# Designs tried in a protein design chat: VH-VL binders against Inositol oxygenase (Miox). Part 27

Target 1, 258 residues: Inositol oxygenase (Miox), of Mus musculus (Mouse) (q9qxn5)
Amino acid sequence: FRNYTSGPLLDRVFTTYKLMHTHQTVDFVSRKRIQYGSFSYKKMTIMEAVGMLDDLVDESDPDVDFPNSFHAFQTAEGIRKAHPDKDWFHLVGLLHDLGKIMALWGEPQWAVVGDTFPVGCRPQASVVFCDSTFQDNPDLQDPRYSTELGMYQPHCGLENVLMSWGHDEYLYQMMKFNKFSLPSEAFYMIRFHSFYPWHTGGDYRQLCSQQDLDMLPWVQEFNKFDLYTKCPDLPDVESLRPYYQGLIDKYCPGTLSW
Below, E stands for the ipSAE of ESMFold2; O stands for the ipSAE of OpenDDE; V2 stands for 0.75 times the mean of E and O plus 0.25 times the DockQ between their complexes.

## First folded at step 10 (VH-VL; framework fv_rocatinlimab)

Design t2 (from u1 with heavy chain E106M; at its last look DockQ between E and O 0.83; V2 from the best seeds 0.00; counts 0 for: pae E 2.2 > 2)
Fold by ESMFold2, look of step 10:
Structure t2 (fold): chain C 258 residues (1-258), chain A 123 residues (1-123), chain B 107 residues (1-107)
Amino acid sequence: as target 1 above (258 residues)
Amino acid sequence: QITLKESGPTLVKPKQTLTLTCTFSGFSLSTYGVGVGWIRQPPGKALEWLAVIFWDDDKLYSPSLKSRLTITKDTSKNQVVLTMTNMDPVDTATYYCARRDSGDYMGWYFDLWGQGTLVTVSS
Amino acid sequence: EIVLTQSPGTLSLSPGERATLSCRASESVDYSYLAWYQQKPGQAPRLLIYGASSRATGIPDRFSGSGSGTDFTLTISRLEPEDFAVYYCQQYGNSLTFGGGTKVEIK
């Protein structure tokens, strides 16, 4: 999994990351945060949003080429099997990629999908394609943003770090706006699940607080199911729908603001 | 010397379309990170943000007013134009154009403002 | 969206006195991204403070800002005659909203 060296999807994946690493800047992220921060684009339920992902294939994913809606159920069912007593965690699996709906609203995929990284400081070595994709990013020419710490203080905490814009941060903010009744671990996992340079690569620890260290095992546990349930044997989503509708009714009911 | 100045009609009838022009000097909207936007203030009330257009032609609109607003620029004339459709007496306000601070790319505060133009909507 | 409540609505003070103006947010303001503006009658707002505590270019050191989270303060250490005006806070965390203003007037 995460084969970035060969394969039939590699050209598409590299192009997505080249655009991402060129255009994700402090300026870009600041504008996207304001653009999406009022959650006034659409009113719809969680299941309506899951259905919209039927139309989306993640162009940054090197491993698979199928609609993202199946991935939501695959991840959720993997968690359910391993953690049968944590129903909120099953729901995290269903929800985690719903921010990708921005790609269906006209956002380019490099601003929606893929691994995230901090803007406002120098990219670290485990960022995918790091050595070949950042040469044209204008923040590298700005001394405020081009050092190891950039605009950040040591150990400031990831909640104070401006991450590249995409589905992680959009969905985290949407969940806060709509007052989801999930535990704080759920919000944290969704916010940082695409931050592979940190939770898998071991980079950016100079930005982490003790809270981030305490939460890392949760993000790593989620990642096992996010990554290792991607397979061509697609679930029977209609048989699963009543269970997940029950969780939605419990934690995030009704028509939500997106 | 940096200046911004609003121009356009001061009286508009209900249902008409308002067109306002911001003419500025002393800076360029081609400079990385620079934006020019519009903010209004009804008499005796708080300020309300309307729209901003950026150096790269990106545009952001207030969500509640988005369907009524269009912002454009002409970089060669140092002008930004706001169009607002379907005017109503509640839209009576002083309309300001203002520069988004280009020195802090995270900054969504307005460091320089025009003098403003009062637009009254009445029959 | 984040609602900003400014208090008091009016401050009646004499020149030379210290003014303390409050801005309370309905939710935490991300990164303490809060600005303060001064507005005199018939004039546009003038930026005083950005990032909760950083003075804008050309603003006298009698103006200072402080606060984080939901509670922010503008302090004018010693009022000058030209400081009698209306003051607005504005947040730029996840959206753009302005407070209702505090009028500082001569007692």
Scores: ipSAE 0.580, ipTM 0.800, lowest interface PAE 2.2, mean pLDDT 90
Fold by OpenDDE, look of step 10:
Structure t2 (fold): chain C 258 residues (1-258), chain A 123 residues (1-123), chain B 107 residues (1-107)
Amino acid sequence: as target 1 above (258 residues)
Amino acid sequence: QITLKESGPTLVKPKQTLTLTCTFSGFSLSTYGVGVGWIRQPPGKALEWLAVIFWDDDKLYSPSLKSRLTITKDTSKNQVVLTMTNMDPVDTATYYCARRDSGDYMGWYFDLWGQGTLVTVSS
Amino acid sequence: EIVLTQSPGTLSLSPGERATLSCRASESVDYSYLAWYQQKPGQAPRLLIYGASSRATGIPDRFSGSGSGTDFTLTISRLEPEDFAVYYCQQYGNSLTFGGGTKVEIK
């Protein structure tokens, strides 16, 4: 999984990341936070949002080429099997990619999908395609944003770091806005599950607080399912709907603001 | 020596469209990170953000008023234009144009303001 | 949206006194993205503070901002006659909203 050196989708993936690493700047992220921060684009239920993902293929994913809605249920079921005692964790599996609906509203995929990274500081080595995709990023020409720490203080905490805009940050903010009754671990997983340079690459530790380190194992646990549940055997979504609707009703019921 | 100045009608009838122009000097809207926005203030009330246009022609609107607002720029003339449709007496306010500071961390605060223009909506 | 509540509504003080103005957010303001403005009668707002604690260019050091999360404070260490005005807070963490303002008037 996550083969970025070969495969039939390599060119598409690279192109997406090149755009991402070119245009994801402090300025860009700041605008997106304001643009989406009022969550006034649509009112709909979680299940309606899941349905919308049927029309979305993640162009940054080198491993699969099927709609993300199936991946959502695959991930959720994987978690359910491994952690039957944590129903909130099952729901996190279902929810984690729902922020990709922004692509259906016209956002380019480089602003929606793919690995995330801190803006406002130098990209670290474990960022995918780091050596070949950041040449045209204007922030790297700014001395404020081109050092290891950039605009950040040592160990300031990831809560004080501007992450590249994408489905992770969007959904995290959406969950807060709509007051999901999920534990803090769920929010952390959603916000940082695509931050591979951190939870897998071991980078950006200079920005992390103790809280971040305490939460890191959860993000890593989630990542196991996010990666390894992807398979050609698609789940019977219709048979699973009642169970997950029950979880939705428990933790994030009704019509929500997106 | 940066200046911004609002111009346009000071009296608008209900259901009509308001068109305001912001003319500025001392900076360019082609500069990376720069934005020019509109903020209004009803008499004796708080401030309300309306819209901002950026150096790259990106536009953001207040969610509650988005359907009524259009913001455009003419960089060569150093002008930003705001249109607001279907005006109502409740829209009576002083309308300010202001520069979005491109300084620290590209924040969404306004560091320089025009003097404002009072727009009254009345029959 | 994040609602900013400023208190008190009116603060009556004399020149030379210390003024403490509060801005409370309904939710935590991300990155301490909070600004303060001063507005005198018949004038446009003037930026005082950004990023919760950074003074804008040309702002006297008697003005200071502090706070994080949901609680922010503007302090005027020693009021000058020209400081009697209305003060607004504004957040830009994940939306753009203003507080209702605090009027600092002469006692």
Scores: ipSAE 0.904, ipTM 0.952, lowest interface PAE 0.6, mean pLDDT 95
ESMFold2 (binder alone), look of step 10: mean pLDDT 91; pTM 0.926

Design t3 (from u1 with heavy chain G107A; at its last look DockQ between E and O 0.88; V2 from the best seeds 0.81)
Fold by ESMFold2, look of step 10:
Structure t3 (fold): chain C 258 residues (1-258), chain A 123 residues (1-123), chain B 107 residues (1-107)
Amino acid sequence: as target 1 above (258 residues)
Amino acid sequence: QITLKESGPTLVKPKQTLTLTCTFSGFSLSTYGVGVGWIRQPPGKALEWLAVIFWDDDKLYSPSLKSRLTITKDTSKNQVVLTMTNMDPVDTATYYCARRDSGDYEAWYFDLWGQGTLVTVSS
Amino acid sequence: EIVLTQSPGTLSLSPGERATLSCRASESVDYSYLAWYQQKPGQAPRLLIYGASSRATGIPDRFSGSGSGTDFTLTISRLEPEDFAVYYCQQYGNSLTFGGGTKVEIK
């Protein structure tokens, strides 16, 4: 499981997950969906958003303390090396963490970063720090939300599950709002890439439809490259910029609504 | 019985600031998940959401009107106050306060409404 | 934003008849987060249906909601005299928007 036991930043990571697991509730998620669902906070290009991540270090990561903008290029280049024929997939690597800009707009990191989990049902065992961080979550005192299925029907499909609010869902919805011309696999990978209890831990399959099972290998393939963020070698982003600008021009051009 | 009631001026001049008070009884805005919001309805037109304030003092505003709106609460008095600046004749409407359902945490629908107050902005 | 188009604009029916009211969204409404309200002249709206199909507390069984995606329906199985009013749909998937209304009138 992803219960971190070492790393120079462990106290920060645990605190972030404790706050997340205390405050991410059905009520909280529903409010964030409305708060960010109009995409009226800023107009900017993808590269401007990538540049904003220079100011962000992900407090849920126990092993890395440098700006998240480099992670975007690291992930993209890892995918490019392994899948040179799928240029849209390279772009998924660049894009996947751009929803973290919410932390720069005043959102606490526990509402932006880290592993996601379904709200409205009992957390399953592979959720990070599951046994020590949910005691103060008010949803678990509500019989509608505290059972294995909670408010959900069996196999309802992950598209019908309220995930904890963060950069995954924000970016997925932003991409749909701005009508990105990426394949459906790209949207799906972005939406669920932080759902480690499911795609890595094997939990929550009782909520999955056949579509989710068909998409799982794509999310797992993406995850291989997302884990490369632990490499200390940082890419030369200036030399990479022209290639990725070309992909942006192809799939998500111009100024976008955020 | 749960009730909400709007109070404030019924006539406002252009450029003035409107202040409306929602006074409610039969529930508390300290209760987990509860919100109280404002919705307006111009004569003969559709409803338009304005703002909501929640039990934990979180506030959400309609994006198109956010620069003109302020919502506050006084939980001990069971009151929510809406302030809207720079009034214009187009803002003539019935203004309702309404409760966001405290029992359905997914809720962005309003289960209980005040009777409304018509605010006319003179031309 | 999601635009809700209600049809028909006016529905003229007699007591005892079935009323079928349509609400069409310009984009899919996430999670079927769709509510229906009744509003009589000079009165505030009253919540009838939430989540597309769930009846609010105290709403009679003759009111039912259905639909998903972009197409939603309110059905009144047997009109009573008190049901002649204007009906509004409202979505809360990504934002809050209301439809223009359907007036149900006696004739």
Scores: ipSAE 0.696, ipTM 0.861, lowest interface PAE 1.6, mean pLDDT 90
Fold by OpenDDE, look of step 10:
Structure t3 (fold): chain C 258 residues (1-258), chain A 123 residues (1-123), chain B 107 residues (1-107)
Amino acid sequence: as target 1 above (258 residues)
Amino acid sequence: QITLKESGPTLVKPKQTLTLTCTFSGFSLSTYGVGVGWIRQPPGKALEWLAVIFWDDDKLYSPSLKSRLTITKDTSKNQVVLTMTNMDPVDTATYYCARRDSGDYEAWYFDLWGQGTLVTVSS
Amino acid sequence: EIVLTQSPGTLSLSPGERATLSCRASESVDYSYLAWYQQKPGQAPRLLIYGASSRATGIPDRFSGSGSGTDFTLTISRLEPEDFAVYYCQQYGNSLTFGGGTKVEIK
């Protein structure tokens, strides 16, 4: 999984990341936070949102080329099997990519999908395609944002770091706005599950607080399922709906603001 | 040395469209990071953000008023124009144009303001 | 959206006294993205503080901002006659909203 050196989707993936690493700036992220921060684009249920993902293919994913909604259920079922005692964790599996609906509202995929990284500081080596995709990023020409720490203080905590805009940050903010009754671990996993340079690459530790380190194992646990549940054997979504609707009703019921 | 000045009608009838122009000097809306926005203030009340336009022609609107607002720029004239449709007496307010500080790309505060123009909506 | 509640509504003080103004957010303001403005009668707002604690250019050092999360404070260490005005807080952490204002008036 995560083969960025070969495969039929390589060119598309690279193109997406090149755009991402060019245009994801402090200014860009700040605008997106304000643009989406009021969650006034649509009112809909979680299941409606899941349904919207049926037409979405993640252009940054080198491993699969099927609708993202199936991946949501695959991930959720994987978690359910491994952690039957944590129903909230099952729901996290279903929810984690729902922020990709922004693509349906006109956002380019480089602003929606793919690995995330801190803006406002120099990209670290474990960022995918780091050596070939950041040349045109204007922030790297700014002395404020071109050092290892950039605009940040040592161990300031990831809560005080501006992450590249995408489905992770959007959904995290959406969950807060709509007051999901999920545990803090769920929010952390949603917000940082695509932050591979951190939870897999071992980078950006200079920005992390103790809280971040305490939460890191959860993000890593989630990542196991996010990666390894992707397979051509698609789940019977209709048979699974009642169970997950029950979880939705428990933790994030009703019509929500998106 | 930096100035902003609002111009337009001071009296608008209900259901009509308000068009305000912000003319500024001392900076350029072609400069990376620069934005110009509109904020209004009903008499004796708090401030309300309306819209912002940026150097790259990106536009953001207040969610509650988005359907009624249009913001445009003419960089060569150092002008930003705001239109607001279907005006109502409740829209009576002093309308300010203001600059988003280009020195801080995280900034969604306004560091320089025009003097404002009072727009009264009345029959 | 985040609602900012300022208190007190009116603060009556004499020149030379210390003024403490509060701005409370309905939820945590990300990155402490909180600004303060001063507005005198018939004038446009003037930026005082940004980023919760950073003083804008040209602002006297008697003005200071502090706070994080949901609680923010503007302090005027020694009121000058020209400081009697209305003060607004504004958050830009996740959306863009203003507080209702605090009027600092002469006692």
Scores: ipSAE 0.887, ipTM 0.941, lowest interface PAE 0.6, mean pLDDT 94
ESMFold2 (binder alone), look of step 10: mean pLDDT 91; pTM 0.925

Design t4 (from u1 with light chain Y33W; at its last look DockQ between E and O 0.90; V2 from the best seeds 0.84)
Fold by ESMFold2, look of step 10:
Structure t4 (fold): chain C 258 residues (1-258), chain A 123 residues (1-123), chain B 107 residues (1-107)
Amino acid sequence: as target 1 above (258 residues)
Amino acid sequence: QITLKESGPTLVKPKQTLTLTCTFSGFSLSTYGVGVGWIRQPPGKALEWLAVIFWDDDKLYSPSLKSRLTITKDTSKNQVVLTMTNMDPVDTATYYCARRDSGDYEGWYFDLWGQGTLVTVSS
Amino acid sequence: EIVLTQSPGTLSLSPGERATLSCRASESVDYSWLAWYQQKPGQAPRLLIYGASSRATGIPDRFSGSGSGTDFTLTISRLEPEDFAVYYCQQYGNSLTFGGGTKVEIK
């Protein structure tokens, strides 16, 4: 999985990352935070949002080409089998990609899906396609943003880092706005689960605080299920619905602001 | 010298559409990171942002007023136009156009303001 | 949306005195992205402070900003006659909202 060297989807994936690495800038991210920061686009339940993902195929995913709603249940069930007593963690699996609904509201997928990276500093080597996709990013011409630390102080903590805009940060902020009663580890995992250069590539440690180091094992544990449950065998969603509705009722009930 | 100036009607009737023009000089809305927006202030009350249009034609609107607002630009005339539909007496305010700081790309504050134009909405 | 509450509503002081103006947010302001403006009667606002603590170009150093999270302060260390005005805070962390203002007037 995460095959960026061959396969029938590679041209679509490369194009998505080229656009992402060209257009995700400090200016762009600051605008998206304002655009989505009031959660006034729609009122709907979690299950309604999951249903909207039936219409979405993630154009940044090199491995599979099926609706993202099935991935949500695959991830959740993988976690449930491995961690049967952590019901909040099962729900993290269901929720983690719901920020991708922005693509159905007219956002280009390069602003919604894919691996995230910090804006405002030099991209590091483990960023996918790093050597071939950043040449046209205007931040690299700005001395404030083109050094290793860029606009950041050493070890400032990832909560103080301006990440490229996408479904991770959107969903994290939506969960805070709607006051989900999940543990802090759940919020953290969702916020950083697409930050592969950090949690898998080992890059950007110069920006991390001790809190980030303590949370890294949780993000890595989640990644096992996010990565290894992307298979073409689709779950029986209707048989699973009552269980996950129970978790929704417990942690994030009712009609939510999106 | 950099200037912004608001123009348009000073008196409108309820239900009418307000159209305001911001004409600016000394900078370009084609410059990377630059935005021009509209903020209003009812008499004796706080400021309220309405909309901003950016150098790349991106547009953002106040969520509470979005259904009533349209912002456009004409780069060749150095103009930004705000249209607000279905005016009501509570919309009586001084309307300012203002520049978003072009040098601070993370910043969403307004470093240069027009003098403002009072728009009164009454029957 | 984040509501900014400024206090006091009115601050009556003499020239030479220290002014301390409070801006409290209903939720944490991301990255301490908060600005302060001065508005004199009949005039447009003037930017004083951005990012909670950075002075805008040309703003004298008697103006200082501080704070993070939900609590922010504008301090004028020694009031000059030209400083009697209304002051507004504005957050830009995850939306754009302004506070209700603090009027600084001559005692």
Scores: ipSAE 0.744, ipTM 0.878, lowest interface PAE 1.3, mean pLDDT 91
Fold by OpenDDE, look of step 10:
Structure t4 (fold): chain C 258 residues (1-258), chain A 123 residues (1-123), chain B 107 residues (1-107)
Amino acid sequence: as target 1 above (258 residues)
Amino acid sequence: QITLKESGPTLVKPKQTLTLTCTFSGFSLSTYGVGVGWIRQPPGKALEWLAVIFWDDDKLYSPSLKSRLTITKDTSKNQVVLTMTNMDPVDTATYYCARRDSGDYEGWYFDLWGQGTLVTVSS
Amino acid sequence: EIVLTQSPGTLSLSPGERATLSCRASESVDYSWLAWYQQKPGQAPRLLIYGASSRATGIPDRFSGSGSGTDFTLTISRLEPEDFAVYYCQQYGNSLTFGGGTKVEIK
């Protein structure tokens, strides 16, 4: 999994990341927070949002080329099997990529999908394609943002770090706005599951608080399912709907603001 | 020396469209990071952000008023134009244009303002 | 969206006194992205503080901003006659909203 060196999707993936690493700036992210911060784009249920993902293929994923909605159920079922006692965790599996609906609203995929990273500081080595994709990023020409710490203080905590804009940050903010009754671990998983440089690469520790370190194992646990549940065997979504609707009703019911 | 100045009608009838122009000097809307926005203030009330346009022609609108607002720029003339449709007496306010500071990309605050123009919506 | 509540609505003080203005957010303001403005009668707002604690260019050092999360404060250490005005807070951490304002008036 996560093969960035070969395959028929390599060129598409690289192109997406090149755009991402060029245009994801402090300014860009701040604009997106204003644009989406009121969550006034659509009123819909979680299940409606899941349905919308049927039309979305993640161009940053080198491993799969099928509708992203299936991956949501695959991930959720994987978690359900491994952690039957944590129904909220099952729901996190279903929810984690729902922020990708922004692509259906016209956002380019480089602003929606792919690995995330802190803006406002120098990208670290474990960022995918780091050596070949950031040369045109204007922030790296700014002395405020071009050092290791950039605009941040040591161990300031990831809550005080400005992450690249994408489905992770969007959905995290959406969950807060709509007051999901999920535990803090769920929010952490949603917000940082695509932050591979951190939870897999071991980078950006200089920005982390103790709370971040305490939550890191959860994000890593989630990542196991996010990666390894991707397979050609697609779940019977219709048979699974009642169970997950029950979880939705429990933790994030009704018509929500997107 | 940076200046911004609002111009347009001061009286609009209900259901009509308001068109305001912001003419500025001392900076360029072609400069990276620069934005020009509109903020209004009903008499005796708080401020309300309406829209902003950036050097790259990106545009953002207040969510509640988005359907009624259009913002455009003419960089060569140093002008930004705001249109607001279907005006109502409740839209009576002083309308300000203001600059988003290009020197700080970490925020959406306005560092320089026009004097404002009072627009009254009345039959 | 984030609602900013300013208190008190009116603050009556004399020149030379210390003024403390509060801006409370309905939820945490990310990255302390909060600004303060001063507005005198018949004039446009003037930027005082950005990033919760950074003074804008040309702003006297008697103005200071502090706070994080949901609670922010503007302090005027020693009121000058020209400081009697309405003060607004504005957040830009998530969406963009203004507070209702605090009027600082002469006692």
Scores: ipSAE 0.885, ipTM 0.940, lowest interface PAE 0.6, mean pLDDT 94
ESMFold2 (binder alone), look of step 10: mean pLDDT 90; pTM 0.925

